# Designs tried in a protein design chat: VHH binders against RNA-binding protein 12B-A (Rbm12b1). Part 10

Target 1, 77 residues: RNA-binding protein 12B-A (Rbm12b1), of Mus musculus (Mouse) (q80yr9r283to359)
Amino acid sequence: FYVHLKNLSLNTNKRDLRNLFRDTDLTNDQIKFVYKDERRTRYAFVMFKNQKDYNTALGLHKTVLQYRPVLIDPVSR
Below, E stands for the ipSAE of ESMFold2; O stands for the ipSAE of OpenDDE; V2 stands for 0.75 times the mean of E and O plus 0.25 times the DockQ between their complexes.

## First folded at step 5 (VHH)

Design x6 (framework vhh_7d4b_2)
Fold by ESMFold2-Fast, scan of step 5:
Structure x6 (fold): chain B 77 residues (1-77), chain A 125 residues (1-125)
Amino acid sequence: as target 1 above (77 residues)
Amino acid sequence: QVQLVESGGGVVQPGRSLRLSCAASGFTFSYYDMGWYRQAPGKQRELVASISWSGGSTNYADSVKGRFTISRDNSKNTMYLQMNSLKPEDTAVYYCAAEEVYSGDYTWEGSYDYWGQGTQVTVSS
């Protein structure tokens, strides 16, 4: 299960995302920040190993992290 | 015309300090998150430190925590990086970067990115 995170602060690191998703079993290897030409963007992908964690993550949509609401979208094809 | 101009780089001995400045013009500085990136030869550009549009949130790479301090002065359209206890591993070209702040639940793919030309920091004796 994958979610697409949008509107992340340039300040957001993997520890910040693990704290946001602290009620899930999430490790650094499940988090991938999106870069453009070696530049950090406001996007990341997060993989959840089970449905429960995935649903928990979707419920956190628009939670404020570092003064910005985090937009959490299911990955669509 | 959008410009980001870095200054304050140079050659210093290990353990010394440098302060980098980034002067911004041609856009509304206070609407942008700002960051310092660096790139050493043969390596990818990495985020060193970042600061939110308001200055209320900052972040640091683990390699610089406790040594570097990022700050900004929105009235002067300037961002700073105070670099203390410099190490040879800090040798790199340092780049100033600006990215537009998104509001609400609206977000754009390919947000506006502005970059400076970079300033060289060399830590050696």
Scores: ipSAE 0.000, ipTM 0.119, lowest interface PAE 14.3, mean pLDDT 79

Design x7 (framework vhh_7d4b_2)
Fold by ESMFold2-Fast, scan of step 5:
Structure x7 (fold): chain B 77 residues (1-77), chain A 122 residues (1-122)
Amino acid sequence: as target 1 above (77 residues)
Amino acid sequence: QVQLVESGGGVVQPGRSLRLSCAASGFTFSDYYMGWYRQAPGKQRELVASISWSGGSTNYADSVKGRFTISRDNSKNTMYLQMNSLKPEDTAVYYCAAEDYVYEGDTWTDYWGQGTQVTVSS
C-alpha cells in the first residue's frame, strides 16, 4: 500500500514523517523522497505494510507539518 | 511580498504568435519549477507547459507540442511562453505558476499569477 505525500516542507526529514505517522509501524526504508534535477521536491512516497496503517495514514490528510498542510493521496502499487 | 505578474496576452488572428512573460519576485526563482496553465470558459484549468529549475527539462501538453516553447531566464527571474501557430481553441486565460514539482493530477502549486487573457479569433 502506497501513499503520495505532497506539499512537504523542503526541510522535512524521515523522522518528521515517522512522527506524523506514529500510530503506524513505519521505518525509514518505507519512506522515499522525490528528487528532480538532484534537488529535493515537496513530494514523497510512503509504503505501508497493511491496510490498517494505510487507512490511518489517509486519515491524516491535511495535517499541518512545519506550517504546511500535508496532502496525502492514495496510490495503488 | 511574493508576486507573479503575467504580460503579453492579447487578441490575435489564427496562425499568428504571442509571447507571454511571467515576472517573479519575493522568492528564490531558481529554486522553483515554473509552469503555464490555462483555463477556457466552462473548462477546468489545465497544465500547458512546465520547466525545471535550470531549464534542463520541459514538459508540454499534447495539444501544444510543436507549437509552444517554454523557457526561463534565472538572471531576470522571468519565465516565457512562445506561442506559435495559434488556434481558436487556444483561447483562454493563461496563468503563471511556481511549484516545486509537477506531477500529472498531483501538483500543489505554491504561487499563482492573476492571469492574462489570450483570444484567438478572426
Scores: ipSAE 0.000, ipTM 0.152, lowest interface PAE 11.1, mean pLDDT 82

Design x8 (framework vhh_7d4b_2)
Fold by ESMFold2-Fast, scan of step 5:
Structure x8 (fold): chain B 77 residues (1-77), chain A 122 residues (1-122)
Amino acid sequence: as target 1 above (77 residues)
Amino acid sequence: QVQLVESGGGVVQPGRSLRLSCAASGFTFSDYDMGWYRQAPGKQRELVASISWSGGSTNYADSVKGRFTISRDNSKNTMYLQMNSLKPEDTAVYYCAAEDYVTEGDYWFDYWGQGTQVTVSS
């Protein structure tokens, strides 16, 4: 199960995302930041291992992280 | 509570220099690409210079290359525009702006200051 994170702070690191999703079993390998021309973008992809964690993540849509609401969209891969 | 405040504008003779400052508050300044725009009466707003969130890349309009330098100090939440060899054609209101990279159709952030007048006249 994958979600597409949008509108992230460019300073957001994997620990910040693991803390946001602390009610899931999320590891660093499941988080992929998107780069464009060697620059961080405001996008990331996160893989969840089960539907329960995926549904938990979708429920966090628009949670404020570092002064920005995180947009969490479902995506198929 | 997002605020951008420009300062440093004024009236100068051709060939002189001015330094504009943009003080940012109410958002994580180091997270945003920043730019300086200008608008002269009866003309459309023009991007003069831009700087990435890290300061690692800059871009300039052809009309100002070699004369203007954009910089930022993320520890002071401030962006600067050093304007050298000013010409009458540089006369405009200069605006500080913060833009981010967001997905098409998603939440869009555009923050603008009030502008500061720069007049280059003999």
Scores: ipSAE 0.000, ipTM 0.118, lowest interface PAE 11.5, mean pLDDT 79

Design y15 (from q13 with E99D E100Y Y106E; framework vhh_6qgx_2; at its last look DockQ between E and O 0.13; V2 from the best seeds 0.00; counts 0 for: pae O 7.9 > 2, placed apart)
Fold by ESMFold2-Fast, scan of step 5:
Structure y15 (fold): chain B 77 residues (1-77), chain A 125 residues (1-125)
Amino acid sequence: as target 1 above (77 residues)
Amino acid sequence: QVQLVESGGGLVQAGGSLRLSCAASGFTFSDYYMAWFRRAPGKEREFVAAISWSGGSTFYTDSVKGRFTISRDHAKNTVSLQMNSLRPEDTAVYYCAADYVYSGDETWEGSYDYWGQGTRVTVSA
């Protein structure tokens, strides 16, 4: 299961995302920050191992992290 | 509207060569990382090769390094995979993929925005 995170602070690190998703079983290797021209963007992809964690993550859409609402978008396959 | 169309697949004998092409339309090609993935019968999709938006960086999976070459042509909106010294284990459907923003991991399928339908490559012993 994958979600696309948008509008992240450029200072957001993997620990911040694990804390946001603390009610899920999320590890660093499931988090990928997105780069353009070798620079950090405000996007990340997160993989969840099961549907329960995926649904929990979708429910956190627009949670404020570091003064910015995090947009959580389901990834189409 | 967005399309990635693969071509160049076919049947070839071990030790032979094939050139796969992927024609891109409906998006600004020069802004995208381009990659080739493949799926062998009964197996999951695996990364083969990738090329950065400028063409300045290329990456290959170990099993094809030195045999395959990825390239791109911005004037034609095409990415190509030259496959030399083909082996029976290279038999697969080959897919072209486009990624607007590099995830830091070119092998991660989930970061790619667009995918082609694939072209079949069969390598006989």
Scores: ipSAE 0.015, ipTM 0.333, lowest interface PAE 7.0, mean pLDDT 86
Fold by OpenDDE, look of step 6:
Formats: C-alpha cells, sequence, structure tokens
Structure y15 (fold): chain B 77 residues (1-77), chain A 125 residues (1-125)
C-alpha cells in the first residue's frame, strides 16, 4: 500500500512524517523522499503495511505540515 | 491573490553590477521556492537562480555561478538578485517567480505558479 506525498516542506524529515501519521505503524524505512539531480523535491512515497494504516493516511490529505498542506494521493500498482 | 513585482533593472556597462528586487505578497505558505528567470532577445526564458524561502538553499544556472547571488528578506517579503561582473549576454528581461504546489524541479519554469511582470536588464559592451 503506497501513497504519494506532494507539496512537502523542504524542512520536513521522516520524523515529521511519522508524527503526521502517528496513528499508523510507520518506520523510517517505509518513507522515501524523492530526489532530482541530487536535490530533494517536495515529493515522497510512503509504504504502509496494511489497509487500515493506508486508509488512515489518505484521510490526512491536506493536513498542514510546516506551513504547507500535504497532498496525499493513492498509488496504484 | 499572490503578486510579484520586480524592480532594479536598467542599463549598465559590462563588468558592472545591478541588484534586482522582487516584492512578494499574498502567500499563505511560509515555505516555498522563489526564483529568477530571464528571457534574452530572440531566446527562450531560462532559469537563473532559486532560493528556498525558509531554508535558504540556493541554486544557480552555471553561467551565473560566482557572479550572481540570490537572497531573501523575510521581514520585507522580498527576493533579491545581486548581479556582479555583468556581461552583454546577461541582457534580458528578468522575471521573478514563485512556486506553490507540486514543485519537483526548481529549475523548470513549469514548477512556478506565479510570475512577475519582469524588469529589463541591458548590459552594454
Amino acid sequence: as target 1 above (77 residues)
Amino acid sequence: QVQLVESGGGLVQAGGSLRLSCAASGFTFSDYYMAWFRRAPGKEREFVAAISWSGGSTFYTDSVKGRFTISRDHAKNTVSLQMNSLRPEDTAVYYCAADYVYSGDETWEGSYDYWGQGTRVTVSA
């Protein structure tokens, strides 16, 4: 179960994201920030281990984190 | 209603300096990228420099590295471009730009949602 995070603050770290998704079982290795040309982008992918956590994450769409609403999109594989 | 207003353009001799300023208003986010782009006569608009508003990270196109410096003033809500050692090939209309959402490449003009009207910089030989 994957979500695509968009519009992240460049100051956001994995701990911040774990706090955002505090009601889920999320570890650092489940979070991948997206880089382009060795520069960190405003995107990240998060893999959840179960449907419940995945749904919880989707429900946090547009939550403000470091002064930016985090856009959370489902990823289909 | 986001608004960007450039100033500071003008005529300068080669080797001279100019300082461009961009006054930004209407933003609700405290962390975004601001950038300068330029369009030379007969050429496409190109990336010049960008800065993260909160973090202060800077990026430059190769041709201006060591000569141009982008900076931000939080108190005034302005972004500046200090241009030193100007060359005739720096002649262009310089545009201020700001991102909003979906920013993945700060060197790509498509990453920026808001633009100023531009300020003309002319460097004579």
Scores: ipSAE 0.016, ipTM 0.285, lowest interface PAE 7.9, mean pLDDT 88
Fold by ESMFold2, look of step 6:
Structure y15 (fold): chain B 77 residues (1-77), chain A 125 residues (1-125)
Amino acid sequence: as target 1 above (77 residues)
Amino acid sequence: QVQLVESGGGLVQAGGSLRLSCAASGFTFSDYYMAWFRRAPGKEREFVAAISWSGGSTFYTDSVKGRFTISRDHAKNTVSLQMNSLRPEDTAVYYCAADYVYSGDETWEGSYDYWGQGTRVTVSA
């Protein structure tokens, strides 16, 4: 169960994301920030271990984190 | 201190041309998507054009396609907007904006961290 986080502040870290998703059982190994040309982007992928946590995460779409609404989309695979 | 300074605005007759420039300082210019937005009197600020950090991709709102061209000059740390075939409805304050690498929706003003103070363009009939 994967989501694509978009529009993150470049200063957002894994602790910030765990706090955003505090109603899930998210750990650091489930979070991958996206880099392009060796630089952070505003994207990340997060894996959720179950449907409940995945649905909880999708419900937080457009929640403001560090002055930016976080866009949360399902990953197509 | 990050600064974006627009120049090149002014009064022009309909059908005429203007070239806007935005000088960037306080950050590594080649790391940023650059964009132009505009605010017409009585309206909200709207997207006009954007250019990727490398210059390889450009994006335009539909109403300016074919008339406006965005470009960037790494030697001068500037982004430019060539505006041709200007119409009275292009009258607005034009703003330069910067976003670190491709980091979101390039057409949404909330994606951009840095903004200039604007340059006024008036197009007379």
Scores: ipSAE 0.014, ipTM 0.330, lowest interface PAE 7.3, mean pLDDT 86
ESMFold2 (binder alone), look of step 6: mean pLDDT 84; pTM 0.862

Design y16 (from q13 with D105S Y106E E109G G110D S111E; framework vhh_6qgx_2)
Fold by ESMFold2-Fast, scan of step 5:
Structure y16 (fold): chain B 77 residues (1-77), chain A 125 residues (1-125)
Amino acid sequence: as target 1 above (77 residues)
Amino acid sequence: QVQLVESGGGLVQAGGSLRLSCAASGFTFSDYYMAWFRRAPGKEREFVAAISWSGGSTFYTDSVKGRFTISRDHAKNTVSLQMNSLRPEDTAVYYCAAEEVYSGSETWGDEYDYWGQGTRVTVSA
């Protein structure tokens, strides 16, 4: 199960995302920040191992992280 | 309607300092990232520096790190760019820009939502 994160602070690190998704079993290898032309974008992909964690993550859509609401979109398996 | 007005540009000699200011109206600072961009004669617009709405996070392009400092005054609705150790290569029109918190900027290019008219900075050799 994958979600696409949008509108991230350019300072967001994997620890910040693990804290956002603390009610899920999330490790650093499940998080991938998107880069364009060697620059950090406001996008990331996060993999969840089960549907329960995936649904928990979708419920956090628009949670404020580092002064920005995080947009969480579902992605096809 | 968001309006941004720059000031503080001028002529300065290499090695000198200059402070640019941007006065913002039509929104609250809590809703926007603020940035400075510049466009040198005959060149494309490039990113210079940005500051989060809280002022807690700042970002700089490599060529200005350690020389320029961006800051924000919420009470006055202003963003400032302190430019030290200026070089002829810093000669450009400097633009203040604002990005909504909900905007999904994907790069440090021209993804900002609102732009000022610009203020000219000329650094003589």
Scores: ipSAE 0.000, ipTM 0.119, lowest interface PAE 12.9, mean pLDDT 78

Design y2 (framework vhh_6qgx_2)
Fold by ESMFold2-Fast, scan of step 5:
Structure y2 (fold): chain B 77 residues (1-77), chain A 123 residues (1-123)
Amino acid sequence: as target 1 above (77 residues)
Amino acid sequence: QVQLVESGGGLVQAGGSLRLSCAASGFTFSDYYMAWFRRAPGKEREFVAAISWSGGSTFYTDSVKGRFTISRDHAKNTVSLQMNSLRPEDTAVYYCAAEEVYSGDWEGSYDYWGQGTRVTVSA
């Protein structure tokens, strides 16, 4: 299960995302920040190992992280 | 019904300063991302600066970084652009823009636009 994160601060790190998704069993390897050339974008992909964690993550859509609401879009299997 | 009205434009010499203001009505200020764009004569509209709904995050195009400062005043329902060390290439009509749900790109699709205020920087 994948979600596409949008509107991230350019300073958001993997620990920030693990804290946001703290009710899931999320590891650093499941988080992929999107880069264009050598620059960070405001996008990331996060993989969840099961349906429960995926549903928990979708429920956090628009949670504020570093002054920005995180947009969490489902990506179909 | 969202309304944005810009003010503060004018004529200034290179090296000078101007402060632009955008007054917003018809929305709760804290719910919107605010941005300044500009259009130079004969050019496309370009992004200048943006500020998050809380004022905690700001973004600038490289050509103005260090010279321009975007800020907002929640109590007055305004966003401002302080323009220092102005250059002739900063000559443009400056537009205030607002977006409730950010598109994932600071230069993205803003929903509401003001009418613009003219800035002319002489050599």
Scores: ipSAE 0.000, ipTM 0.093, lowest interface PAE 16.4, mean pLDDT 79

Design y3 (framework vhh_6qgx_2)
Fold by ESMFold2-Fast, scan of step 5:
Order: structure tokens, then sequence, then C-alpha cells
Structure y3 (fold): chain B 77 residues (1-77), chain A 124 residues (1-124)
């Protein structure tokens, strides 16, 4: 199960995302920040190992992280 | 309408300094990261520097690290590039560009908006 995160602060790190998703079993390996032209973007992909964690993550859509609402979209891959 | 207007270019001797400015209008400035690119005659455009929407993160190409500083002023909706220790190889037209987080193909996104450019000439 994958979700696509949008509107992240360029300062967001993996620990910030583990704290956002603290009710899930999430490790650094499951978080991939998106880069283009060697620059950090406001996008990331997060893999969840089970449907419960995936559903929990979708429920956090628009939670404010570092003064920005995090947009969480489902992805089939 | 979205506009990016560059200023501050000119002729300077090697070792000199220039400060470029980019005035942004027509969009929510705080939702964009801003960048400077340059293009020398007969060459393709290259990345120079970028700054995040908050100003908390900056990025530079290796050839300008330690010499150029990018900054932004939210109250004036401007992005500036302070260019120190200029070299003849820095001679180019410098372009301000804006990238919106929500723009199209985010895997290989390109900058959404570009200024007209400001010319910098560094004499030996």
Amino acid sequence: as target 1 above (77 residues)
Amino acid sequence: QVQLVESGGGLVQAGGSLRLSCAASGFTFSDYYMAWFRRAPGKEREFVAAISWSGGSTFYTDSVKGRFTISRDHAKNTVSLQMNSLRPEDTAVYYCAAEEVYSGDYWEGSYDYWGQGTRVTVSA
C-alpha cells in the first residue's frame, strides 16, 4: 500500500513523517522523498505494510505539519 | 497574470560583485520555491540556485557555492541573488523561475514561470 504526500515543507525529514504517522508501524525504509534536478520537492511516497496502517494514514489528510497541510493521496503502486 | 521581472544585471570586472533581484506578482509567493538559472551565448540553460518557499532551505550548483547567496523577502515578494567574486565564465543571461508544488508532472516537473532575463557580463 502506497500513499503520495504533497505540500510538504522542504525541511520535512523522515522523523517528522514517522511522528505524523506514529499510530502506524513505519520505518525510514518506507519513506521516499521525491527529487527533481537534484532538488528536494514537496512530494514523498510512503509504503504501508498493511491495510490498517494505510487507512490510518489516509485519515490524516490535511493534518498540519510545519505550518502546511499535508495532502495524502492513495496510490496503487 | 503571473509575472517575474529581473533586474540588477550589468557589466562588472572579474572579482567584482552584482546583486540580482526578481519581483514576483500574480501568484501566492509563499507557495512557490524560486530559482535562478543562467544561459551563456551558444549554451543551454543551467541551474544556479534555488530557495524554498519559507526561505529555510537553499540549493546551489557547485561552481557558485561560497560565491553566490540566494535570499527572499516575503514582504516585497522578491528573490535576490548576491553574486560575489565574479568570473568571466559567469557571463550569461540570468533568469528567475518559479515552481509550483501542484504543477503537472511532479516526477520530472519543470519550472512553471520564467522571467525575461537580465544580462550579466564579467570582463577579464
Scores: ipSAE 0.000, ipTM 0.105, lowest interface PAE 13.7, mean pLDDT 79

Design y4 (framework vhh_6qgx_2)
Fold by ESMFold2-Fast, scan of step 5:
Parts: sequence; structure tokens; C-alpha cells
Structure y4 (fold): chain B 77 residues (1-77), chain A 124 residues (1-124)
Amino acid sequence: as target 1 above (77 residues)
Amino acid sequence: QVQLVESGGGLVQAGGSLRLSCAASGFTFSDYYMAWFRRAPGKEREFVAAISWSGGSTFYTDSVKGRFTISRDHAKNTVSLQMNSLRPEDTAVYYCAAEEVYSGDTEWGSYDYWGQGTRVTVSA
């Protein structure tokens, strides 16, 4: 199960995302920040191993992280 | 030469209302995500509300949801924050901020521009 994160602060690190999703068993290996031309973007992909964690993550859509609401979109199966 | 200038702050009693305005100049207003932040005395800066370039999406922190309304006027190059049912806890300096919309070719930056702030004091 994958979610697409948008509108992230360029200073957001994997620890920040693990804290956002602290009610899941998320590890650093499941988080991938998107780069364009070797530059950090405001996008990331996060993989969840089970439906429960995936649903928990979707429920956090628009949570404010580092002064920005995080947009959490489902990625189609 | 980009400027964001806030206005509308002042002293108000609890339960009252204030409307803050932010006048933007020096950039193409319709390409920017606009936001309000606040900083209370002795506290960290806190997100309050944001509005997308089209006005089609709005975001609020839980403590102001249902009491504050963010809006924008492209003809006047302004973003406004209507604050109703004010509480002493809303006392802060309020800042307007702007950032670019991702156009598909350019990396999005953090909030690129900030105003100087306008002071809001809510008395008990």
C-alpha cells in the first residue's frame, strides 16, 4: 500500500515522517523523498505493509507538519 | 521588490471579531499559495490557515477551525483572515506568507515571502 505525500517542507526528514505516522510500524526504508534534477521536491512516497496502517495514514491528511498541511493521496493498486 | 503588508490588527474583547488583510505586490498573486501564521508572546510560530492559488482549497489548524475563515481576492491582490469568536489565547502577532505553486518544472520552495506582522490583542 502506497501513499503520495505532497506539500512537504523541504526540511522534512524521515524522523519527522515517522513521528507523523507514529501509530504505524513505519521504518526509514519505507519512505522515499522525490528528487528532480538532484534537487529535493515537496513530494514523497510512503509504503505501508498492511491495510490498517494505510488507513491510519489516510486519516492524517492535512495534518500540519513544520507549518505546512501535508496532503496525503492514495496511490492506486 | 516583493512585499506582503498586513493590516487590521488591534485590541478587541473576547467574543469579538477582527478582519486581517494582507496586500501583496511585486509578484503574480494567482501563482502563490497564501497563508497566515501567528506567534504569541513567549511561544513558537504556529500555522493558522492557508488558501490555494485558485481559492479552491483551504486549510486550518484545529484551534481556529469554525471560527476563522481565510479568503482571497485576485482583483485586489489581497488575502484576508476573518476572525470570529476571539479568545485571549488568540493574542499574537499575525504574519502573512506566500509560496510558489509547483508548475511541473520548478521545485517548490518553502514559504518564500513574509510580511512584518500585525498585532492582535484579545482582552478577557
Scores: ipSAE 0.000, ipTM 0.135, lowest interface PAE 11.7, mean pLDDT 79

## First folded at step 8 (VHH)

Design p1 (framework vhh_7d4b_2; at its last look DockQ between E and O 0.08; V2 from the best seeds 0.00; counts 0 for: pae E 8.9 > 2, placed apart)
Fold by ESMFold2, look of step 8:
Structure p1 (fold): chain B 77 residues (1-77), chain A 122 residues (1-122)
Amino acid sequence: as target 1 above (77 residues)
Amino acid sequence: QVQLVESGGGVVQPGRSLRLSCAASGFTFSYYDMGWYRQAPGKQRELVASISSSGGDTNYADSVKGRFTISRDNSKNTMYLQMNSLKPEDTAVYYCARDYWVEGSEWTFDYWGQGTQVTVSS
């Protein structure tokens, strides 16, 4: 189960995302930031091991992290 | 509470091998990416190798690729660096660090240990 994170602060790191998703069983290996030309974008993918954690993560859509609402969308396939 | 302790350094001849260990405590080790850094006298600290939280992804500096191997044992809360075919240029203090990532080609991490000296001479 994958979600697409959008509108991330460029200062957001994996620890910040683990804290955002603290009610799930999330490790750093499940988090992949998207880069363009070796620069961090405002996008990331997060894999969840089960539907419960995935649904929990989708429920955090628009939660403010570092002064920006994080957009959380499902990923098909 | 977070503590990282490096060990395994020493003085060796060129071409020999050393194995460094990083013992971690005070956090859930398996949640975090880890890395080895080194700093030679008068030079900036540089990334040597990094490993993902599961151990499935590794990266190496070009200068050590093919000679060094990073690994981890999450059941023992320990990360390792096997250093083969050592060269005088590998002489440095080696540090382990938690939560590496790259922002604008600079490495960022939260914690690191006190270091272990590796000297390749003769």
Scores: ipSAE 0.007, ipTM 0.374, lowest interface PAE 8.9, mean pLDDT 83
Fold by OpenDDE, look of step 8:
Structure p1 (fold): chain B 77 residues (1-77), chain A 122 residues (1-122)
Amino acid sequence: as target 1 above (77 residues)
Amino acid sequence: QVQLVESGGGVVQPGRSLRLSCAASGFTFSYYDMGWYRQAPGKQRELVASISSSGGDTNYADSVKGRFTISRDNSKNTMYLQMNSLKPEDTAVYYCARDYWVEGSEWTFDYWGQGTQVTVSS
């Protein structure tokens, strides 16, 4: 179960994301920030281990994190 | 009314330094990522450097890495660009820009200053 995070602050770290998804079972290795040409982007992918956590994550769509609403989209297989 | 005003440009010889400033007003400066762009005659505008809202993250174009330093003072609503070891190819109008997000576009800015001219020549 994967979600695509968009509009992240460049200051956002994995701990911030784990805090955002605090009601889920999420570890650092489940989070992958997207880089382009060695530069941090505003995108990340998060893998959830179960449907419940996945749904919880999707429900947090547009939650403001570091002054930016985080867009959370489902990733299609 | 968002306003960005650049200053510090000028004419210098190669190898010299300049420090640009961008004074921001009309918005909560500390909430926004900021950046510097430049446009040389006959060329497209290009990103020079960007800085996160807190100043904790910076990015640079490859052509200026190691020579330019972007910084900000949120208490003064001001962003800076320290330009060292200037080269003739750095000659351009330098623009201050405020960041905003557009889906599908990583580095997007919505407001620009009028620009300040930087000329590097022997």
Scores: ipSAE 0.016, ipTM 0.310, lowest interface PAE 6.5, mean pLDDT 87
ESMFold2 (binder alone), look of step 8: mean pLDDT 81; pTM 0.809

Design p2 (framework vhh_7d4b_2; at its last look DockQ between E and O 0.03; V2 from the best seeds 0.00; counts 0 for: pae E 15.4 > 2, grease 27.6 > 24.2, placed apart)
Fold by OpenDDE, look of step 8:
Structure p2 (fold): chain B 77 residues (1-77), chain A 122 residues (1-122)
Amino acid sequence: as target 1 above (77 residues)
Amino acid sequence: QVQLVESGGGVVQPGRSLRLSCAASGFTFSYYDMGWYRQAPGKQRELVASISYSGGDTNYADSVKGRFTISRDNSKNTMYLQMNSLKPEDTAVYYCARDSWIEGSEWTFDYWGQGTQVTVSS
């Protein structure tokens, strides 16, 4: 189960994302930031281990993190 | 000196309406997308509605679609949130925010107001 995170602050780290998804079972290795030309982008992918956590994550769509609403899109993988 | 000042909050019964205003100063208002956000006690801050710099595009949280309307008057440097059919679950501090997203920028500077309390209770 994968989600695509968009509109992240460039200062966002994996701990911040784990805090956002604190009601899920999420570890650092499940989070992948997207880089372009060796630079951090505002995008990330997160893999959840079960349907429940995946649904929880989708429910947090447009939650504000570091002054930016986080867009959370489902990914078909 | 970017400044955002919310007003119009208060205590109302369910089904009633409120109109929030956000007065902006210290920047070219018409150049920026703006938004309303809210945070209820014990909950995370969430987007309520957003509006493009020109007012041509709007976006709403699913929970407020059909009940809330975001608008702006660039000649007055003011953004509004018309809240109709209010529910107890709409109770929160409502914040005005400037979206300073610049594509390709390494840094962004977002500004928020101090918030205005909206309480919906019978």
Scores: ipSAE 0.017, ipTM 0.309, lowest interface PAE 6.6, mean pLDDT 87
Fold by ESMFold2, look of step 8:
Structure p2 (fold): chain B 77 residues (1-77), chain A 122 residues (1-122)
Amino acid sequence: as target 1 above (77 residues)
Amino acid sequence: QVQLVESGGGVVQPGRSLRLSCAASGFTFSYYDMGWYRQAPGKQRELVASISYSGGDTNYADSVKGRFTISRDNSKNTMYLQMNSLKPEDTAVYYCARDSWIEGSEWTFDYWGQGTQVTVSS
């Protein structure tokens, strides 16, 4: 199960995302930031290994992280 | 404030074992990846081992694979490094660190302890 994270601060790192999803069993290899032209974007993908963690993550949609609400959408891929 | 305190270092003969401990305070330990680094005289600080926040993923420098084991006990806010089959080249100051360079970010010095000396010699 994948979610698409949008509207991230460019200063957001994997530690910040693990803290956001602290109620899940998430490791750094499950987090992939999106790059464009060798620069970080405001997007990332996160893979969850089970439905419970996936649902927990979707429930955090619009949580403020570093002064920006994080948009969290399911990915059909 | 974030504090990390290393212990368990000492002087030991080649082939012996030591177990290092890192006591953490000032933050929610179970939310953070952790790592052990070492710095030998005249060398740059290098990653020795890292462990994910849950303990489910570990990584080791090639020079220590099969000899060192990283672990953590989130109920005690403590990380460990079991160091077996020690060699003279393992001589260094060993540091525990929160959110090591393995995540692609830099840490401030307040994410490091003062270190614990490990010396392997006859």
Scores: ipSAE 0.000, ipTM 0.126, lowest interface PAE 15.4, mean pLDDT 81
ESMFold2 (binder alone), look of step 8: mean pLDDT 82; pTM 0.827

